# VHH binders against Probable nicotinate-nucleotide pyrophosphorylase [carboxylating] (nadC), part 26

Target 1, 283 residues: Probable nicotinate-nucleotide pyrophosphorylase [carboxylating] (nadC), of Methanocaldococcus jannaschii (q57916)
Amino acid sequence: MLKDYALKILKKSLEYDVGFGDITTNSIIPEGVKAKGVIKAKEKCIVCGIDFIVAFFEEYGIKCKKLFNDGEEAYGNILEFEGDARTILMLERTALNLLMHLSGIATMTNRIVKKAKSVNKNVRVACTRKTLPLLSPLQKYAVYIGGGDTHRFRLDDCVLIKDNHIAIVGVKEAIRRAKENVSFTKKIEVEVSNLKELREALEERADIIMLDNFKPEEIEEALKIIDEFERKTNFKPIIEVSGGIKEDNILEYAKYNVDVISMGALTHSVKSVDMSLDIVRYQ
Below, E stands for the ipSAE of ESMFold2; O stands for the ipSAE of OpenDDE; V2 stands for 0.75 times the mean of E and O plus 0.25 times the DockQ between their complexes.

## First folded at step 18 (VHH; framework vhh_7b18_3)

Design v1 (from t1 with Y108V; at its last look DockQ between E and O 0.46; V2 from the best seeds 0.00; counts 0 for: pae O 8.2 > 2, off the site)
Fold by ESMFold2, look of step 18:
Structure v1 (fold): chain B 283 residues (1-283), chain A 119 residues (1-119)
Amino acid sequence: as target 1 above (283 residues)
Amino acid sequence: QVQLVETGGGLVQPGGSLRLSCAASGFTFSRYSMGWARQVPGKGLEWVSYISSGDYTEYQDSVKGRFTISRDNAKSTVYLQMNSLKPEDTAVYYCAKYWYRSGYDMDVWGQGTQVTVSS
């Protein structure tokens, strides 16, 4: 369960943050004070992670009422809660840090997906494995919530032949060995960096071919080669483009009939959504 | 077989308007980029406009703001609305289908329709 995973991460983060105690709260706030309040998005966003925060708060006895579900556009109050004031204050930063970050990923992904689909309804925008250690399931979930494709989660999820593998055995041999040695349930993707490698990947019928860091003049030539190959052979691989792609240049790729545009920035260069937790004494 | 049939050409005075249509058949129209090119006397063939399989459009600088390309996927038809026509726009206009992946490499075009802009 992804919720259980998120809860483990939140609880571990809380243990670190609390240390020997929340000295500000414990020195100021009497035991037994009840509070109520809201978490509020201070800018328009695609909310992501709200169920994780609800589970986290409820684990510590804080009652919650969601005002939005993951994937919805939100602004203003997104969660109402009530409970022990000391407890709420202890949980605050840990909860907001995850919620703000995941919502940032979902919001950026949603914006980029909408931009790409305004030109090419069928294109997928994908993240990569450029994620923080141990956070990849949550970060990729946020990409999914934003309307993106997660790409492979782990090394065991899909074959992805990279430049370093190619340097050792070459494109054709790498694909042949992968086909021989890997389960039929796993697609074989190859990352090509020039037209020679592209032609080899086509000849060997890789399931997915990634055009990696191609310059603009090379992209058009590569796509023409793929067009001609598909017409002659009726073999139609999945075409992914990657490398140096950002929001401000994505239309240069999306206007073509590529299948996937992937970018690490969806998970490694995100701006958190600005949020606050506001409370008042309830009793 | 892929077929493209242009209509709507004719004689107009400078400043006038024409709407060209291109009826397409023999392929899955909605998946392909389409465009227009023209054969200007003495200048050879030149690109005029492009429309992706979606809403993205591009135009040659000399026609930008005067010409509008559009498509109707349900009718398998691409259009070129030509306003504020100039004598320089006199040409045979060809509708084109692009290769699937590249988007800028024209594959097939029709017989063309004559546009003549003259006083």
Scores: ipSAE 0.180, ipTM 0.594, lowest interface PAE 4.7, mean pLDDT 92
Fold by OpenDDE, look of step 18:
Structure v1 (fold): chain B 283 residues (1-283), chain A 119 residues (1-119)
Amino acid sequence: as target 1 above (283 residues)
Amino acid sequence: QVQLVETGGGLVQPGGSLRLSCAASGFTFSRYSMGWARQVPGKGLEWVSYISSGDYTEYQDSVKGRFTISRDNAKSTVYLQMNSLKPEDTAVYYCAKYWYRSGYDMDVWGQGTQVTVSS
């Protein structure tokens, strides 16, 4: 399913990129010329999206040999291919862009997950919905491949009460209405901005409570409040912390006994892996 | 009801080693942070070590490098490996359960086990 989606995205992207034609390739490379080559990672990375690229290449008649799978660490050649030279050159940039981007997400996620779990093996590192249009499912897949949590994929996946909702109806009312109007199969998460809202969320038994933009000292206090409530009621919500969390400060949050650390940076601030496509004339 | 039972204490010579165990029951062990404290007669309780539910560990400065706290969730047991013991380590050692998440406040204590370091 995801592969099909990726293929659609790649094809649509290619359609746009090609425009009325690859005038460079078509003016220089004769028709019928065959080529073989490789895609190589020029830096150590977690590979992600390789099957999408294979599907993409194969869709246009390019034969592929996969050397690595998604989730594997790689440096150097990751995909071999052969086929029509014009076609390869036409597909090149579109293929590399996606592969480089997804591998970048997976690589970054993997580093951060390992770092966080080095001090807290139980904590999950999750991305957000701060994704690029049409790329959300693929970017979240990359986070998963990197060892992270995808969080909710879409608006219909989980209730997430945010500050704007709270501003309109308040924390308690928002939770109550959600419980009344949403299927029991959906979890209810609420983003709280202060201890008052935290208490309200606890009282209304939100399934997930996100401590949004809490300082470390505030997190500590929040956890005490949560612990007290849990002892009193035996209700234990999932605790998520989020807001301005990056690779350089992840440990400041991972040291706390929280369940989830979410980071928008996993998808909106990603350095793509440096990759190249190299070809030679086949015959 | 929550119960903590310490074992493994005893008499050892300076430089010796002991391994304390604390068997926990009455709660979901894996969800709670655990720790050790010690008390010398006539003195206050002194924190020794902490281990979170996520295996994050902390130690009192005086025991760093010598003591190691660990846990086995399958056995609902927390351990304190004590190496290079000193006479100053002589005390009753108590196992403690912490709060659910914060891990900074001790909640329940065991009966304690005597550790004596003497030549």
Scores: ipSAE 0.015, ipTM 0.378, lowest interface PAE 8.2, mean pLDDT 92
ESMFold2 (binder alone), look of step 18: mean pLDDT 86; pTM 0.871

Design v2 (from v1 with R31K; at its last look DockQ between E and O 0.02; V2 from the best seeds 0.00; counts 0 for: pae O 12.3 > 2, off the site)
Fold by OpenDDE, look of step 18:
Structure v2 (fold): chain B 283 residues (1-283), chain A 119 residues (1-119)
Amino acid sequence: as target 1 above (283 residues)
Amino acid sequence: QVQLVETGGGLVQPGGSLRLSCAASGFTFSKYSMGWARQVPGKGLEWVSYISSGDYTEYQDSVKGRFTISRDNAKSTVYLQMNSLKPEDTAVYYCAKYWYRSGYDMDVWGQGTQVTVSS
């Protein structure tokens, strides 16, 4: 299903990029010329999206041999291929752009997850919905491949009460209304901005509580409150921390007994992996 | 100066029980998470259990259902109730203070107490 979606995106992107034709390739490379080559990772990375690229290449008659699978660490050759030279050159940039981007997400996520788990083996690192239009499913897939949590995919996946909802109806009323109007199959998450809202969310038994923009020292106090509540009521929500968290400060948050650390940067501030496609004439 | 002193270790038969105690001093006990770790000779330190400043608890999988960690803030003491002991539980058990109230970074250790499970 995801592969099909990726293929649609790639084909649509190609349609745009080609326009009336690849005038460079078509003017220089004779028809019928065959080539073989490799896609190469020029830096150490977690591979992500390789099956999408294979599907894309094969759709246009290019034979492929995977050297790595998604989730594997790689440096150097990651995919071998052979076929029509003009076709390969036409597909090259579109293929590399997606592969580089997804691998970038997976690589970054993997580094951060490993770092966080070095001090808290149970913490999950999650992305957010801060994604690029039409690429959200693929970007979240890349986070997953990197060892992260996808969080909710869409608005219909989980209730998430935010500051703007709270501003209108308050924390307690928001949770109550959500419980009354949403299926029992959906979790209710609340973004809280202070300890007062935290206590309100606890009283109303929110499934997930996000400590939004809490300082590390404030998180400590919040966790104490949550633990005390659990002791008294035998109820403990999933605890998520978020807000301005990056790779350089992740340990300041991971050192606490939180369940989830969410980071928008996993999808909105990604450095693509440097990759190249190299070919030689074949036959 | 932070000090931790473990007591309660000894020799017990398989299936037996022991209760370890750790007396803490030199810091505001109620503000910090505490834990237990154990070390078998020739092996590395192994985490056993954690208790937060708010009495949240965690356990290593191998001791779940058998061991119980608790604390008494008035006495500045953390406990480890060990039931259904097995030979593989034989080790030196150490009490530890965590650096942060709800953190997972162990800071200070006691001298340890020997637990031996043998028929």
Scores: ipSAE 0.007, ipTM 0.222, lowest interface PAE 12.3, mean pLDDT 92
Fold by ESMFold2, look of step 18:
Structure v2 (fold): chain B 283 residues (1-283), chain A 119 residues (1-119)
Amino acid sequence: as target 1 above (283 residues)
Amino acid sequence: QVQLVETGGGLVQPGGSLRLSCAASGFTFSKYSMGWARQVPGKGLEWVSYISSGDYTEYQDSVKGRFTISRDNAKSTVYLQMNSLKPEDTAVYYCAKYWYRSGYDMDVWGQGTQVTVSS
């Protein structure tokens, strides 16, 4: 189903890109010319999205042979294809744009996960809902392929009490109302911005507590509070840290005994993998 | 279940060669990256080489140019050709299968085969 979703996005993107016609190709390339070629990764990467591109090409009659599966390290030729030259040229940019982007997310995620696990083998690195409109399922899939955690996909996946909810009803009341009004099957997470809110979230037994925009030394103090609460009550929530975390500072957070580090950068500050599509006339 | 069985180890003089083989079963071999790791005496496991399902390869710097990883998908076998062996290559060599999520690198390996390089 994710492949079908990706295909819909690709087809709509193609519709926009083509407009009234691919005037360069149609003015230069005769109808009926056949071509074969490759998509090539021009830098080492974790490939992600190859099945989506295969489905897209095959929808338009282009035959494909995968050389890699999602999640593998790759360089050089990653997909072989053959078919109508006009069609291949029309699809090229739309296909590459998605593949380069998703592979960029997977590659960055893999690098960050390895970095974090080098100092904390049990930590999960998660993305957020800071994604491009309509691309969230695909971007979160790329995070997953890269070894990260997707976090919630949508507002209906779990309760996440944020600063704006807290501003209206406060931490304790927000958690109490969520417990009363939401199915027992949904975990309750609260985003806390200071130690007072942390203590309130602990007292109300939130399932997951996110330490939002805590400085590294503040995380140390927060963990002491959580440890003492656990000793007293035998209750320990899942601890997530978030806010301002990037590749170049993640070790400052990962060294602490936290369960999850989440960061929007995995999906909003990603560099696409450089790729090309190269063809030769075949017939 | 996944099984990996290494063979081809032994005693060899410095400058010599060995070819390790790893027979794989219990999974669709051609869909997964494979690799080699080694346990050097007195040290932890260290990565040696990687090969993707598409024959992309990588090597640890200390073995680059001397070792060659290859695979035969029809035989579900990965190989490590080790040339110009040095005493520091003495180790138990393990064949490994990679996880489909890249962050979990090697997820299954075999019992290992001993390679000893000494005069």
Scores: ipSAE 0.298, ipTM 0.714, lowest interface PAE 4.6, mean pLDDT 92
ESMFold2 (binder alone), look of step 18: mean pLDDT 86; pTM 0.871

Design v3 (from v2 with Y104D D105Y; at its last look DockQ between E and O 0.01; V2 from the best seeds 0.00; counts 0 for: pae O 14.1 > 2, off the site)
Fold by OpenDDE, look of step 18:
Structure v3 (fold): chain B 283 residues (1-283), chain A 119 residues (1-119)
Amino acid sequence: as target 1 above (283 residues)
Amino acid sequence: QVQLVETGGGLVQPGGSLRLSCAASGFTFSKYSMGWARQVPGKGLEWVSYISSGDYTEYQDSVKGRFTISRDNAKSTVYLQMNSLKPEDTAVYYCAKYWYRSGDYMDVWGQGTQVTVSS
């Protein structure tokens, strides 16, 4: 399913990129010329999206041999291929762009997850919905491949009450209405901005409470309140912390007994892995 | 050499059903996308449906909900199940293998099979 979606995206991207034709390749490379080559990772990375690229290449008659699978650490050759030279050159940039991007997400996520779990073995690192249009499912897949949590994929996946909802109806009313109008199969998460809202969310037994933009010292106080509530009621929500968290400050949050750390940077501020495609003529 | 052979066409009443088959040979079938198009005499070729090598499907708006494209890689065959047929579906139906060509991805065509919907 995801592979099909990726293929659709790649094909649409190619359609745009080609325009009326690859005038460079078509003017220089004779028809019928065959080539073989490799895609190389020029730096250490977690591979992600390789099956999408294989499907893409094969869709246009290019034979492929995977040397690595998604989730594996790699450096150097990751994919071998052979086929029509013009076709390969036409597909090259589109294929590399996606593979480099997804591998970048997976690599960054993996690094951060390992770092966080070094001080908190139970914490999950999650991305957000701060993704690129049409690429959200692929980017979230990359986070997953890197060892992260995808969070909710779409608006229909989980209730998430945000500050704008709260501004309109308040925390308690928002939670009550959600419980009344949404399927019992859906979790209810609420983003709280202060301790007052935290207490309100606890009283209404939200399934997940996100401490949004809490400072580390404020998180400590929040956790005390949550613990007191648990002792009193035997209820404890999933606790998520979010807001301005990046690789350089992740440990400041991971040191607390929170369940989830969410980071928009996993998808909106990613460095692509450097990769190249090299070919040679044959036959 | 790439070859496509369509079968399953015929005469059917409105509201009836037909199942077209396209037997493919001369290439690694599982690696290529396939599709169907149709042509009414005197009119241009009209795209009907597409199925990718990964079984992703698309349909022309006029046939959505009525037609279903599928493939069997073991048999190197693509199918078009046509339900709730209408007189306007009358045409020669062609199977095609996909490839890129100057903006047109349909590459090789079969000989076509006649579908006639009439009371």
Scores: ipSAE 0.000, ipTM 0.205, lowest interface PAE 14.1, mean pLDDT 92
Fold by ESMFold2, look of step 18:
Structure v3 (fold): chain B 283 residues (1-283), chain A 119 residues (1-119)
Amino acid sequence: as target 1 above (283 residues)
Amino acid sequence: QVQLVETGGGLVQPGGSLRLSCAASGFTFSKYSMGWARQVPGKGLEWVSYISSGDYTEYQDSVKGRFTISRDNAKSTVYLQMNSLKPEDTAVYYCAKYWYRSGDYMDVWGQGTQVTVSS
């Protein structure tokens, strides 16, 4: 379960952060002091990861009340909590770091999805496997919450024939071997870098063809080739574009009749949402 | 089955006020963001206002200061108080429920209620 996975990451992160002890808190905050407070979004955002933080706080005896659910647009107070003051202060940075990061991914994804759909209502915006070690399930969840497509999670989710595979065996042979050796339940995607490779991928009926690092004028030509192939054969692959695509250039690609735009920036170039944890003593 | 029913529309003079209501059913109302959109004659659908489950609100620039969105979770109802109405506010007003997975902000809306602002 994703919540259990997030808890494992949070607890391991806490273990590292605490080390020999929270010396600031332990030196100045008396035992047994009770506190309550809020986590606050300092900027408008799409909230993501709040259930993970609730589970984390409750694991350590801190009572929580959510003010927003994942996927909602929010500003201001997003979580209320109460419990032991020393415990809250110990958990603070570990909790905020994950919540701020996942909300950053969801917020960026939502903004980019809206931008792309403003010119192409049918296009999907997808992330990639360019994720932080071990954080991929959480980062892809944040993309999902933001309205994006996760793409494959792992190497075993679908076949993706890349330039290095092609360099070894070629496009046609790679697709043929994948079809022969992989379960019928797995889609076969091929990453092509030029029109020759595109024609080969079409001829071999790849399920998904990714136009990798194509310039806009090359995309136009690629789409003509795909359209002509469809007219002759009644076969149409899923068309994905990728490579060097960011928020500031995505409209140059979204204007084309493509099915998916994928970009690593959703997970590798993320600005965390600015958040704070504010408490007061109440006992 | 999710259902949204708008009421409170009508004919009003410029400068007047109306209060729209939207009764919701078929989902846990208190967990979802809600909003209003309008279809202006001769134009497409445009967003008007948003309210989160935690009462955070947003407004289209052209209605800020004149319109107020609110919600009553006990009655599963969202409201739009419209003051200082202008002829440009003439539209069919739709209540909407948000779904955040689709990339669209609104996934279910009602049949709408007509608001006409004219002399």
Scores: ipSAE 0.192, ipTM 0.645, lowest interface PAE 6.1, mean pLDDT 91
ESMFold2 (binder alone), look of step 18: mean pLDDT 86; pTM 0.876

Design v4 (at its last look DockQ between E and O 0.02; V2 from the best seeds 0.00; counts 0 for: pae E 8.8 > 2, off the site)
Fold by OpenDDE, look of step 18:
Structure v4 (fold): chain B 283 residues (1-283), chain A 118 residues (1-118)
Amino acid sequence: as target 1 above (283 residues)
Amino acid sequence: QVQLVETGGGLVQPGGSLRLSCAASGFTFSKYSMGWARQVPGKGLEWVSYISSGDYTEYQDSVKGRFTISRDNAKSTVYLQMNSLKPEDTAVYYCAKYWYRSGDMDVWGQGTQVTVSS
């Protein structure tokens, strides 16, 4: 299903990129010329999206040999291919752009997950919905491949009460209404901004409580409050911390016994992996 | 009231084995991480092993491969299987309960003496 979606995206992207035709390739390369080549990662990375590229190439008659699978660490050649030279050159940039981007997400995620888990083996690192239009499913897939948590994909996956909801009806009322109006199959998460809201969320027994933009020292106090509440009520919420968390400060948050650290940067601030498509011979 | 009671200590020869038990009461055992620490007379408390509520385990380097921590939630008990014991393992062993979120230890047992000697 995801492969089909990726293929649609790639095909639409290609349609745009080709325009009236690849005038460079078509003017230089004779029709019918066959070529062999490789896609290679020019830096160490976690591969992600390779099956999408294979599907894309095969859709246009290019034969592929996959050398790595998604989730594997790689450097150097990751895919071999052969086929019509003009076709390969036409597909090249579109294929590389997606592969580099997804691999970038997977690589960054994997690095941050490993760093966080070095201090807290039980913490999950999650992305957010800060994704690019139409690419959200693929970007979240890349986070998953990198060892991260996808969080909710869409608005219908989970109730997430935010500051704007709270501003209108308050924390307690928001949770109560959600419980009354949403299926029991959906979790209720609330973003709290201070200890007062935290206490309210606990009293109403939100399934997930996000400490939004809490300083590390404030997190410590929040966790004490949560522990005390649990002792009294035996209620166990999932605790997520979020807000301004990046690779350079992740350990300041991971040192606490929280369940989830969420980071928008996993999808909105990603450096693509440097990759190239190289023709190695023609016939 | 939260209580921890250690048992299973004793005298054993080098290379021998002991199994310590810690019976917990006064709290929902399955929700909390547990651990073991040890203290040699005249020295500070030394962390030995940790087991999370989700059965994730950690060990001090000096006991890795020799000690195994486990838990039985139905019995509200944490165990420390100690194999290949050495004289340097001689100490009073304490069971500890952790806070759920903060990761700090908040309750200790009375301790049980482990003596490894030929």
Scores: ipSAE 0.026, ipTM 0.404, lowest interface PAE 4.6, mean pLDDT 93
Fold by ESMFold2, look of step 18:
Structure v4 (fold): chain B 283 residues (1-283), chain A 118 residues (1-118)
Amino acid sequence: as target 1 above (283 residues)
Amino acid sequence: QVQLVETGGGLVQPGGSLRLSCAASGFTFSKYSMGWARQVPGKGLEWVSYISSGDYTEYQDSVKGRFTISRDNAKSTVYLQMNSLKPEDTAVYYCAKYWYRSGDMDVWGQGTQVTVSS
């Protein structure tokens, strides 16, 4: 369950952050003070991670009321809470750090997906494995909440033959060995860097072909080759484009009839959503 | 199967009021944002209003202060209270459900006609 995974990450992060104790709070705030408050989004965003924060707060006895679910566009108050003041202050930064980051991924993904679909309604925008250690399931969840495709989660999720594999054994041999040695349940993807490698990948019937670092005009030529191959053989792979794609240039790629555009930027170059936690003494 | 059914449209004079209702079925209503859009004759579809699962609302500038969106999660129903109606509000009004993965409207009702004329 992803919520349990997120809770484990939050609790470990809290352990690190607290260390020997929250010396500011413990020196200033008496025991037994009750507080209530809100988490507030200071900018419009696609909220992501709210159930994780609720689970985290409730683990420590803080009562919560959600004002939004993940995936909704939000501004202003997004979570109401009440409980022990010392506890709330101890949890604050750890909770906000994750919520702001995941919401940042979802918001950026949503914006980029809308841009791409404005010119190609069938295209998927996918993230990659360029994620932070241990945070990959949460970051990919945020991409999903923003309307993107997660791509493979782990090395064991599908075959992806990369430039370094190709440098060792070549495109055709890499695909042949993958087909022979990997379960029939796993798709085989190959990233190709030129038209010769593309033709080799087509001849070996790779399930997914990624056009890696192709210029837009090179994509047009690649699609012609794939269309001709399909006419002759009745075989058509899933077509993915990747490499150097950012929000600012994605339309140059999305205008082509490709199935997937993948971008590391969805997870490695994200601005967190600005949020705050505001409390008052309640009793 | 998601289904949205709008009711409450009709003919009304300028300055009058109408309340639109949208009965929803086939999904967990309380988890989703809802909204209203309208099709003005001879023009494209335009967004009118939005409500989150927790009652956060937004409105198109031309209807702010005159229209109020609300929801009743127990009845799986969203409402649009339209006051101070103007001839320019004449349109087919559609209820819409948002797709939680992208924040876009993805399912629409069949629409209800609102006509504002003397």
Scores: ipSAE 0.012, ipTM 0.517, lowest interface PAE 8.8, mean pLDDT 92
ESMFold2 (binder alone), look of step 18: mean pLDDT 87; pTM 0.878

